# Designs tried in a protein design chat: VH-VL binders against o27280. Part 215

Target 1, 266 residues: o27280
Amino acid sequence: MDSMNVPEVLEIKRIVEESESVKTFIFSWDFRREVRPGQFVMVWDFRDEKPMSVSLIDPVRSEIGISIRRVGEFTDRVHGLSEGDLLGIRGPYGRGFELMGRDILLVGGGIGMAPLAALADEATARGMRVDALVAARTADELLFLDRLEAAGVNISTCTDDGSCGFKGFAHERLLTLEENHDMAAVCGPEPMMFQVMRILDERDVPAQLSLERYMKCAVGICGQCCLDDTGFRVCAEGPVFWSQELSRVREFGRYRRDPAGRRVPW
Key: E = the ipSAE of ESMFold2; O = the ipSAE of OpenDDE; V2 = 0.75 times the mean of E and O plus 0.25 times the DockQ between their complexes.

## First folded at step 9 (VH-VL)

Design M72 (framework fv_cemiplimab)
Fold by ESMFold2-Fast, scan of step 9:
Structure M72 (fold): chain C 266 residues (1-266), chain A 118 residues (1-118), chain B 107 residues (1-107)
Amino acid sequence: as target 1 above (266 residues)
Amino acid sequence: EVQLLESGGVLVQPGGSLRLSCAASGFTFSDYGMTWVRQAPGKGLEWVSGISGSGEWTYFADSVKGRFTISRDNSKNTLYLQMNSLKGEDTAVYYCTRGDYSYPFDYWGQGTLVTVSS
Amino acid sequence: DIQMTQSPSSLSASVGDSITITCRASQSISNYLNWYQQKPGKAPNLLIYDASTLQSGVPSRFSGSGSGTDFTLTIRTLQPEDFATYYCQQSYSTPYTFGPGTVVDFR
């Protein structure tokens, strides 16, 4: 189809268990419909539709992957599916990451490593030097380490409990890492991204941050996904924003919106 | 008018446990991260712990990691600090403050004194 | 951890004087520095945040400046109610750290 607004019903080709709570669902994809790291799709289980970041983009195998964390009723139902089952996919939507320079830093927290894993694949394929800081609460929640290593990424880890790598938070670990990067890409919980952004800003490293907010509408009117101070629409202007843009948004790192449009603090 | 009122400070034996509370009023409690800051007698201020507005994100000073936990009940406008395995070095006035990683500590309670001694 | 130092540790001044307190960070913290005032027997209160922004209700005789590692708090035309201890605090990264304080005594 020549319209990305129409859902396509696709068969689940393969399921990869990334952790106890995260699975990657792999679909055959026609790359006449271009997909870039940092973009998202609407996943439809024939009852509800939710936005999910694309975590694998493999034109050689003609596949895309979508990584989903089990957090509620929709994701519980999707996690119950098997290879051969069907899901509706609409998209892709949003602005993807832009690669710049030769040396890049990826900073991911939890499921935020999903879109960054796709970006890492593209960057390494282009011959860029990639350093990744992967953060989680515990070692069991660190995602995509084997995939990043296979891609030739230089990996640093940190966990809150010290079970793998540095004991502490992503921003605390970042202060101990080398400063020489041409750009950074950051994805994870907004409190983590806010603190990481400040360090990168001090180092004059241009950063792109992926804002994984709740959305009701992926195309058209997106009142539920507008940013408070600037009128940015996550589905139309995001989800990837430059740090200079986000530094002027008062709600970033402080609150989000629920399905009814009410403020929900971080 | 923003008001914060700490309670729970008492004399406790080394190795003991204690829970501090902070009652907040005059603002939408859930919109703000909150912080505990302590001050030992005759000494300066020391950051102890912070919590995000939702309660999902918590931060601790190295001196208290693994021993203290911070939590909040947004339906009761109350912040808590659970203190376990108390040491003499934990003796201090504990202040509840409004503010977290993204906000300065713009309002402070009057403090509650915790004494850890035999 | 980011270490904060203040100078002087104490000073004595007369009403009407102008005084300056300095704060130094062990590494660059950009402009993520706050200043607090603590009067004897009372809780601290915020004076200045982000190095130079006055908190609402704080008299204009208070001003802050600096960036990177070196910061100053200036109080012009000192008043009796300015007798207090002043603390700087970095908000750049956890764990947040305070300076040791500067005691301002009236003569």
Scores: ipSAE 0.280, ipTM 0.714, lowest interface PAE 4.6, mean pLDDT 87

Design M73 (framework fv_cemiplimab; at its last look DockQ between E and O 0.01; V2 from the best seeds 0.00; counts 0 for: pae E 2.7 > 2, placed apart)
Fold by OpenDDE, look of step 10:
Structure M73 (fold): chain C 266 residues (1-266), chain A 118 residues (1-118), chain B 107 residues (1-107)
Amino acid sequence: as target 1 above (266 residues)
Amino acid sequence: EVQLLESGGVLVQPGGSLRLSCAASGFTFSDYGMTWVRQAPGKGLEWVSGISGSGEWTYFADSVKGRFTISRDNSKNTLYLQMNSLKGEDTAVYYCTRGDYSYPFDYWGQGTLVTVSS
Amino acid sequence: DIQMTQSPSSLSASVGDSITITCRASQSISNYLNWYQQKPGKAPNLLIYEASTLQSGVPSRFSGSGSGTDFTLTIRTLQPEDFATYYCQQSYSTPYTFGPGTVVDFR
């Protein structure tokens, strides 16, 4: 039996209220099963299944965390769960982030900070200098600030309404920052990532970006998450891509495919 | 000619606060990260804090984290170190130096002496 | 944190001598190692950066080598003005750390 393809029923150990709309569900994890920042799992509530990024990787406590934003029926049900309740977890899947160099810039928007928070923990543990540009619509939607600070991450905040930090979008703030890093990791709304990637490319900063697409199988067989022109499967070749790879993807930052395969603009 | 001039070093009591300043000239101040390094009497050099050119990114040694704040005013070509909850072990000559993560400490001020004693 | 060590802690030499100071990092720091000279009552001066690059204005008798964890500063034909304390410093990651220093004095 392939443990990666069979959902494991796990008990919710803890629930962390990250914001009004985001909760982190913590599970016991056997780390003989490796998991990397940037990888995702399929979360099964015994009715439906959705891909979710791993936001916490704690080998010391033998735990992982999955941060979920309340956005629809599935997540509404999950957010209604309590500690001690059960969920099915299948995975991990996909390509995670790679770390290189002495320092790293993290640029995250909203729930996109979930995989970046896990990456931040790994980077800081390796002794890397970690700077994070954390963006959200409003101050109360900024995620993982205390956690990042405790890990030694240097934080810059950005909010659409200016309620915290820079007033504006992440790419606008990035333009005002002249410092370069050895690499960058980016995750958030695709339009944001698109703009951020362009800036980083112009600055010759190697960048990895985590994409979100409709996923059904998570194992690269159904093709629902296939990117146009390249044939990249977000669940298999991604979700983390290098900027050079995404530069070949016509749809990146412009549109995505819905469950019916139709083009849907961002 | 690049010049760095520290000021503000005085005698303070434990638990007190002090702000150091460093006036920079002879270069485009905002293009460079700046750093504070201290040296206790008769001891070696200790990195204290750094700040990027834009001032957005700040870094601290564990020994001063939560107590010290680093800032800069690029319009005034001035670097600051706000020191709170001072301890005896903070007694040192504090040097302002040009340089950070991406640049060696190539220019140094003459330092300013901070003495923390009851 | 990356720990820096130096050897020797002190050495005595004569004018005209060639001396070598060693610096070691607790982990690999690639070539992100700088050397400083400090005289009593004065601020440090940068001698070498990135392990082997001579700072502008520094005499060619100073040279640096090494990569990874082991680094060396060499002073050839020691001059009277070279008697001082020398520090290595890693710039690989924060917190940046200095070696304990090597005192070079008159024999």
Scores: ipSAE 0.272, ipTM 0.740, lowest interface PAE 2.0, mean pLDDT 93
Fold by ESMFold2-Fast, scan of step 9:
Formats: structure tokens, C-alpha cells, sequence
Structure M73 (fold): chain C 266 residues (1-266), chain A 118 residues (1-118), chain B 107 residues (1-107)
């Protein structure tokens, strides 16, 4: 438990360029530290530390992958690194996805496809039928399509601008897809996840949704609190939650909170 | 008391452009998504566009995609609808409403009339 | 797109009557159905959301029911101010769609 809380300095073994803004950093991993899809690690560049979802879990090669989108100073610095450079990694942390049934639907938006790609690998290895709805703003931002195809996943795409697949949003595309799944896993921007969750609830499909903003709570940092519809404050361990749990959280898909408890809109 | 006040509706030539504004007061503007709904003379209501509280997420009806842009200035409590390549079928009273995918349209402005000659 | 229909297109009623308006969605929308009232020359106002939840300040004589594809709006003991056009609207998925409206007139 203690060893997970001390960063291990690991060499970047390989870098995969997923898109203009997303890279996957691959490290050798000791699988005596179990890691499951939906869990995250803390990535330390010797200045700052940020939570990143695990996007590749490969026990055969003894490797994990961490997919990072360039969105700020930390991620810009990490994107400047090369194979052979060092990063500190600690973890894994958080609640991962649970798999049940025979059929799973994955709905991913942008970088949210990263933890879902790892889940797709696990689900297919267990013999499940996997359908994936991959959503992005443009065709160039669709992630992991080749990897999902290689894993035997049945893929549907949508882009906001119509440059690939269905023209529209994930929830709009979902309405045109088959309704029969034993479960679903959803990861992406909260407004997308909120609207997708409503459709899955109508179809009586139990869904797990991954919320990046709850990753810090999972490592024991209570910088943010969850409020239910009655105003009761709880410290919730994420990042993965069942749709029934999120249906009770009025903030989900509407706003988040800063450390002072003020609303930050989506 | 929640108030929404639209402005900018005028007569415009086909192919022209127009920007509508909606001034909001009586609530924390950035906490709510906002929506534009229109109503052609003697016709029913038609959803046009929605925008999230931050302004990052925008949604459009198929009839206006690529021609209209929705935006907001949270520092001024103001919602905008930029209308380009206007057509006769865009003639309508345009209503500003509070609400989006996560809230019903619970407050409406008085509307502003846009007339596109046809 | 999800298409919304309303029945009847219009109805005539007297003060004190109880009336029912129906709304049907072309596919299941769970309970994501809102009802609006619009008086001549005025903006619409929200009456009911999530099929059956009465908006704050709306009189209890208004009620909504239904789920899936079929929904109803009921007005008990109709008052003079209730003569208006009523619209249903699905909030299940974008693009959001309204029903064509039901006009409630004096008999």
C-alpha cells in the first residue's frame, strides 16, 4: 500500500502518437501491483503531479500505457519528452470498472476513450461481445480506432462536424444503435456522459461512468466534496461510479466545484 | 426575480446577417445553460440552439447548423445568437430561455421579431 | 429526430370543465417530457417537467402523467386564464422537439 504512495521512477519505453494532441507513454510494469481498467496513476515530471488513466494493460509484454492529452503546462512538458526519458509513476489508484454479463457497450468521448480502450481489451479477453461508440469533435480526434478494431470490437463513430461517421453527438448516435447490452461503460466530458446516461437508464442498461474530477479523492486528497440533492456532503472515491449513484448527484453534468466550494460550470 | 430581455430583431434581406442579444438578471448566469427557441408567425415552437453554462458546449437544430452561432458573455450576463445566411424560413419571434440539456426551459424572455423578406 | 404529436389540435371548453391533452413521441423518451402554456401575444411558460413534476408557482389543477411514448396533460376545473395553447416538448435528446400545440378555446 505504502509502495504505491511513493513514485517509482520509470523509463519511457515507447511513445505512441495517437493524434495531434494525444500521446500514449508506455512503461515496463511489475504486475505484482495489480492494475485494472478504469484505474489511474499519478504521473510526476519532477515538478508537478497529475492523475492519468491507464489506457493499456499488457501483462504479456509486462507493460502499461498512459494516454495524455496536451491541455496545460504539465501535459505540454510531458509531451516534450522522448523515449528513454524518466517519469515518476505511483499507483494504481481508484475504483476500476466491473465487468458483468456477456455484452458491453463502451461510449467514449475524446480522451475518455483511453480508459475504455483498456477495458475493451479486458472484456474481449473474457469473451464478451464489445460494441464501442467513439465520439469526438472531428475525425482527427477519434482515438484508438485501430486498436479497438484489432481487438475485435464492433465500432460506431460520430463527430460533431460530420467528418467521420454520424454527424452529431454521442447521445444522438446512441439513439440509432441496438438497445440490448448487459452493461455499459462511459467516459468523456460530463455533458456527454449525462445525456448518454439518460438513454441507458431508459433502456435499463446498468452503466458505469468514469469521472476524472474524483481521481484526487481516491488518493486521499479531499480537495473536493460531493453534494447530493439534499445538500449532504460526502467524500466519494472514484473515478468510476454506477449510473444509479450519479443520478443522485445534482452536480453531475451541470457544474463542478473549486476548492472553495464554488460552482464551475461545464 | 429572474428576467430575460431579448433585443436585435429587425427586418433583414435574404442572405444577410444579424446578431440577437439576451440580457439576463436575477440569477447567477454562469450556473445555467441557455437556449434559443423560435416561433414563426402563426406557427408552433421550434428549438434553435443551446449553450452550456461555460459556453464550451453548443447544440443546434439541423435547420440552422453551419449558419447560426450561439455564444455568451458571463461577465455581462448576456447570451448571443449570431445568424448568418438568413433565409425566409428563419422569420420568427426568437425567445431566449434559461435551460439546456440539464434543465427545463423554465424562464422565457418576451421575444424579439426577426423578419427575413421572402 | 424524435417527432412529437399532440391531440386534439384544438378543443373548446367551458370554465369549470376538466380537459385532457395528449402527446406522443415517435420513440421512447422515458419521462423526459415538458409541458408549456402560451397565451396569445405572450411568451410560453413552463408548467410541468419530467412528465409529472409541477413547476413552482403553477396551480395544482395542472397535472401531467405518462412515460415512454404516451403522455397527458390534465387541467381540472378550467379557469378563464387557462384558455391558451399548450405544447409538449421532449428533453430526452438533441435536437429537442416540440409538439405542434393544442389550442384551448372558449365554447
Amino acid sequence: as target 1 above (266 residues)
Amino acid sequence: EVQLLESGGVLVQPGGSLRLSCAASGFTFSDYGMTWVRQAPGKGLEWVSGISGSGEWTYFADSVKGRFTISRDNSKNTLYLQMNSLKGEDTAVYYCTRGDYSYPFDYWGQGTLVTVSS
Amino acid sequence: DIQMTQSPSSLSASVGDSITITCRASQSISNYLNWYQQKPGKAPNLLIYEASTLQSGVPSRFSGSGSGTDFTLTIRTLQPEDFATYYCQQSYSTPYTFGPGTVVDFR
Scores: ipSAE 0.469, ipTM 0.787, lowest interface PAE 3.1, mean pLDDT 88
Fold by ESMFold2, look of step 10:
Structure M73 (fold): chain C 266 residues (1-266), chain A 118 residues (1-118), chain B 107 residues (1-107)
Amino acid sequence: as target 1 above (266 residues)
Amino acid sequence: EVQLLESGGVLVQPGGSLRLSCAASGFTFSDYGMTWVRQAPGKGLEWVSGISGSGEWTYFADSVKGRFTISRDNSKNTLYLQMNSLKGEDTAVYYCTRGDYSYPFDYWGQGTLVTVSS
Amino acid sequence: DIQMTQSPSSLSASVGDSITITCRASQSISNYLNWYQQKPGKAPNLLIYEASTLQSGVPSRFSGSGSGTDFTLTIRTLQPEDFATYYCQQSYSTPYTFGPGTVVDFR
């Protein structure tokens, strides 16, 4: 209860280099505070605080893993840390993915594969058949392939430059994949998710998609993560939404808003 | 009033290069993705390339992939098409239009003629 | 690539006629189909998007219908300004393919 609004300072137990730009930071975690795939935590480096997806949920070892892509000043500082260094973590927050049926499709772009890797572990543990479409700009940026294969996931890849698998975008590859899934889970760049959702809707596949928006409080009181015209708060009613919920959201796939409320294109 | 004005279409030799420009006015340019569509004389419309509002996402027809580059300068409200290794098959009127994966092509320029001939 | 075909390739009609143009996609594109009108020497104009939604300012005599692979543009009570070439275009996935066009000529 007391951890939801106050960061807990945790020691970095292990660091896994997932790619040149992505590291997974592993912490001991008390699972009396449950974590679900698709939920997020706020990571505090004692100067600034950013939302990050949980990529590893391991109650047996009492560990969570947080995968972080180097994209700016905050993430550059975090990537410079070593095992034994400290980070603040508060959460988890938000609505995670919910599994249904026996056959799931995962569609992940770049770092968006992080929460989907956690979901894949849970889905395979439940005996579901899991297919994953893993997308990136280049082969070197495809994430979690060995982990997914070891879990029994059927993997299809695509890269913008064609260096691995299908040359093209995730939605283009999806058109060539089998259509017989009970549900899909999607996370990645919002233009990718918009185009993927269009295909999943045409195929009548129930889909859950994870959005990213600017967050400050993460508990739904500051209003910074609200979606236009709906009042949905990404930190509370999301970050995972059903496709039918997103069909009512004009801004999805089209723009986001910065902290000053300005419209920012994708 | 939304206006799109293409320029740069000229006669060029096969193998040559050419840069087209499209000046936009009457709307917030960066809020919209943009697209180039071409039409060979007496023929139908062919989608060529698209670009998102930020410029981060670009898309190309197979016939031009690797030869054409699309870009935008949001500070100048201008869309560009860089055409390299031009072929006779590239001869067309090139239209600048507003729209991308998220919007239909709702406003069009008058077009600029590119002729590729010896 | 998703191929688009149109039928007929041309037709002759009189002012006041009701005409129908058909567009077919090589695979299902849901309702992601647009219609454009183009007059000689001019740029295309958007008429209909998402199969059946009229673009702002388009007269109500234009209507679109269909989903999946088969789509129809209907013009009721044809007016002199409606003699033009009409193109369908899929917006479902890249590349955003146009149909070959239908020429509507004055009889």
Scores: ipSAE 0.546, ipTM 0.824, lowest interface PAE 2.7, mean pLDDT 90
ESMFold2 (binder alone), look of step 10: mean pLDDT 93; pTM 0.942

Design M74 (framework fv_cemiplimab)
Fold by ESMFold2-Fast, scan of step 9:
Structure M74 (fold): chain C 266 residues (1-266), chain A 118 residues (1-118), chain B 107 residues (1-107)
Amino acid sequence: as target 1 above (266 residues)
Amino acid sequence: EVQLLESGGVLVQPGGSLRLSCAASGFTFSDYGMTWVRQAPGKGLEWVSGISGSGEWTYFADSVKGRFTISRDNSKNTLYLQMNSLKGEDTAVYYCTRGDYSYPFDYWGQGTLVTVSS
Amino acid sequence: DIQMTQSPSSLSASVGDSITITCRASQSISNYLNWYQQKPGKAPNLLIYYASTLQSGVPSRFSGSGSGTDFTLTIRTLQPEDFATYYCQQSYSTPYTFGPGTVVDFR
């Protein structure tokens, strides 16, 4: 749709400070353009645009939220904005998460909890049992714990330094959890997702994983979006993929490619 | 041809520090995670630490966690293991290997002997 | 930690024999098991990964099988250069763990 490809200039209605490095920007949204968890929008600061996952979907208030981690020039500029300032938003884009069964496991690392927080809201609204494994480097980088608690989610945490919950990585914590689920949704750094996927595959739990780097491919502006050498040379629609699709992609969790086709390691 | 050349193994007193280096050649270093594996004299293999291709992700065995640090310099094709608060039980041949969570340990260096003794 | 055990701890064989080494994990590791060979005074080398995939350059007399908790390494028609110590290793989750090794001696 053309209307989805033209940026709409929207006023920042509210800013929620999630952590020292993460803010959620909330905008009025016309839900004639349906938004689903796992989808993203392009955020334009009138200089550059970047894809950002939708972290809040609230049709009752007619609002969406976009959570942004401060990692570079663009995000530093956006973090400097205040309520009442303007940003360009276009979308939503991409394949969202699909819900199945009665029980879902969410595994999120850092900012990867953003799209999973929106999914948790939808899953609980549908009456599903939701378990979340929230991972970060340190306790102060754990995100959305209050939102997940308010939604009735069963939460486990892990931090690399042991400052909150299990001391270790998400896959190490998952291995000590004996719970089984009808499905899982995973979002975070690819090395984390790769290792989590292997455990879920062994447990025969179908998993959907969200890959930030495939967001631009979904909007047709990525020049290097073909799957690497697994016998498939297709442009994949992301950012959400089933684990069975990703098991065929040799580059998943290992490297990505620059515009010249060179490997960029994780 | 893939080649891994280790250096730095010496006799060190307990409580001392030592940095091991591993020089890699014959492949694109940054495409691969790397691992340190050790072997005490006359004993079996023990995984020590791993690092992702970018250096962003590091993993440690519980026996060395908090004492050892793994790092890499992709511009120099070099892997490092910084060993602090050394104990007698750290005495071993330390092997540099190519591979981590995403690859098997398919190439190994010749090993460098670290002896921790008074 | 996932604990790895090997059986036997040692065995004696003659050139031309076929031998089997077993490896057991304390919990399911799917097919994330590797086998290594170490000759006296040398670094280990990879023989088999993902339980049954032979590393390039490794003779076809080596084969691996198994999944879950039980794995085997088989060497058919044992050659003089095969007298070595063999280790299994799980690559399923950190911390990665090796089996204690199986020494294959001759005579």
Scores: ipSAE 0.308, ipTM 0.718, lowest interface PAE 4.3, mean pLDDT 87

Design M75 (framework fv_cemiplimab)
Fold by ESMFold2-Fast, scan of step 9:
Structure M75 (fold): chain C 266 residues (1-266), chain A 118 residues (1-118), chain B 107 residues (1-107)
Amino acid sequence: as target 1 above (266 residues)
Amino acid sequence: EVQLLESGGVLVQPGGSLRLSCAASGFTFSDYGMTWVRQAPGKGLEWVSGISGSGEWTYFADSVKGRFTISRDNSKNTLYLQMNSLKGEDTAVYYCTRGDYSYPFDYWGQGTLVTVSS
Amino acid sequence: DIQMTQSPSSLSASVGDSITITCRASQSISNYLNWYQQKPGKAPNLLIYAASDLQSGVPSRFSGSGSGTDFTLTIRTLQPEDFATYYCQQSYSTPYTFGPGTVVDFR
């Protein structure tokens, strides 16, 4: 096991409260271990280890950020930590996003905006024009709007309940947005991503989608996670895939798998 | 053999509530998204609501949003539509269908008539 | 919302005729278009999915074509059981929308 595979114990330098349920934990990082938007790290609280997408990559300040939604026992414990407390971090892992062209579209749902926020920072630093469609169930669950605005991103919002922006889902909002993009990056619930991908394919916009499926098996079984018909391994070959690669994955948007490998519907 | 059987359609007063049920058999219910489609007397088909196989994702037509809820009990192979604040415009035959964005509406029940009138 | 239109709204035909029904989407829906048949007093049944794929059990006299915004349902050698209302439906994006229907009547 080299240094990337052994958890490094890092001090929580700063905590940003993104919403009632989401916090970003910021750590000093040695950029000899390159980190790219779309990659993830394993976060260890000295009891359990879980994969988390990197949401901030700042080589100037030598910092990375990890955004965590409170959804269960592990994340509840991590949310209870304070600046100065310690977490174990190993990685990065996985294939990150690739930037191409001059104009890009980001489509994020809920916590899926976390890896896209890191991508937005890189794209704007490269002088690209960035449009972001930020989707959530309610206005209070929209993430990173201030950060995206500060970076110069053109923002459209939609909420299921209409409490902010377009009333409806990301794919419904996308149909009302008529702009050409050289590429798109999409992250959120798989049913959302499936429907967004179909629209982007019709518009001949190459899309990269970040799949969080099978990330639970990265602990102890890293590189053995797989997709359906194609046999792609998410932690080794993902989590970011081009839409042309995902077109061969019959289960995308319909099923996930439990630890026994049985299909579980979305 | 795939079978879908709707029940619950009755005469109801404006502002009332009603729950429709759809009993499914002949397939693995949880593997399919399900949809409710309605048809007013002498009119065409109108999509009402859809639900994913797990029940976690739900979709609604704007005309019913906030008034109707869709749910399912995969242990009972049953789909539900809870209709609240009913209006005369909700008068229709309500069809249960198998299918969603991933599958066409390939099987339909025979429908259940809901009449909203005083 | 994606709006669907059908032409004609009604047509009269005789057994043995070949008929064509047209469906138009207000924006491109690729091939995410389905065709349904509904007989009086009965539930609809699926005929064609993905614009051109024939549903199992549906007679080969039914065929679908088109992509993008313009779609066609063709019934060759019309049979007595084919007198019905036909609906197109886009499955591209929610809210899913149906065309207003085409009534195929006896001449």
Scores: ipSAE 0.042, ipTM 0.615, lowest interface PAE 6.9, mean pLDDT 86

Design M76 (framework fv_cemiplimab)
Fold by ESMFold2-Fast, scan of step 9:
Structure M76 (fold): chain C 266 residues (1-266), chain A 118 residues (1-118), chain B 107 residues (1-107)
Amino acid sequence: as target 1 above (266 residues)
Amino acid sequence: EVQLLESGGVLVQPGGSLRLSCAASGFTFSDYGMTWVRQAPGKGLEWVSGISGSGEWTYFADSVKGRFTISRDNSKNTLYLQMNSLKGEDTAVYYCTRGDYSYPFDYWGQGTLVTVSS
Amino acid sequence: DIQMTQSPSSLSASVGDSITITCRASQSISNYLNWYQQKPGKAPNLLIYAASTLQSGVPSRFSGSGSGTDFTLTIRTLQPEDFATYYCQQDYSTPYTFGPGTVVDFR
């Protein structure tokens, strides 16, 4: 066992309430352990351990942030914690996003904006022009708008119900936006990512997509994380993939697999 | 079915310029990124430059950046490599190939020899 | 830049042999690895892409495996037409880099 596989007990330094259901937990971090946008850590509450994307990487303040949506018992317990309480953190794991070119488009749905917020910070620090399409069901579920604005990101929003910005889905909004980007990074529900990838591929924009749904498999503990037509496993390759790779798999965007590996509709 | 035909390779003096062409047929040219790969006599393969299907994005190896430009004319199904300030180190067979980030280099032309010598 | 290395640099084999060529990347490239075959005096041809996917028209005796940094090309029941130079290539990030090649010679 090396140091990345042993949880380090860290104090919650600050908690940011991002929405009714999402909080960002901020910890002091020793950056001798490199962390890149798109990577995740295992968060241990001394009962259960869950993978969470890193949403803030701040070497100047020596801090990382982990954004957690309330969806079950583990996340309910973590949301009940206060500044000064302790959590176990191990990692980082997975491969991060790669930046290239001058201009980047970020397309995020819901909590998928978390790893993209960290990427936006890195891209702007490198002098890239950053455009972000932030999508959610309602205005109250849009995440990180203040952080993106503070970073100098050009923001477009869309909501399914029209309560903020464009009324419609991310891919419908994308069709109305300027197409001149050197690359894109996409994170959100898989059907959204499939539609976005298809449009970006038609526009010949290289894209990286994060398959956060399969993050538990990326630590090598789930045998069901296997993509259909290519024979590779998400736990060996992910969670970040180039669009070229995902276009080679039959199941991407069409169906998901249950814990037994059986196909079920979205 | 798919064919790539390079032309333009000749003997040029150091400091000179040359434009290579690649005529493509058998596929929808604008749907594919294109790449130039070179091979010096008796040596291995070296990626030179790539261009997206739309022509919007171009990429270059550091050894040629600032000296070479890649372009395409989708209405003529033709890929170009403009080579300026040629050096002896640029002596190689230049291959036109179909592919870039979205597709592997799945089809190659027969190559055209560029010799840079006095 | 991502550096690619191949082992061995050359090998001698007989028809009917099974041979293995390895390729290593200086950093993780997931499965963004392609294998090419080049016969003397001819252009390269694609054998395998995405580390393990066989190109259409390529005989099933060719197979690829690996992910991350370590990759393998295997040729089972070597045929006379398989004597050639083999190159791995990453297409994970520009500049796209090739390995130095492995020469497969007749014994």
Scores: ipSAE 0.000, ipTM 0.392, lowest interface PAE 15.8, mean pLDDT 83

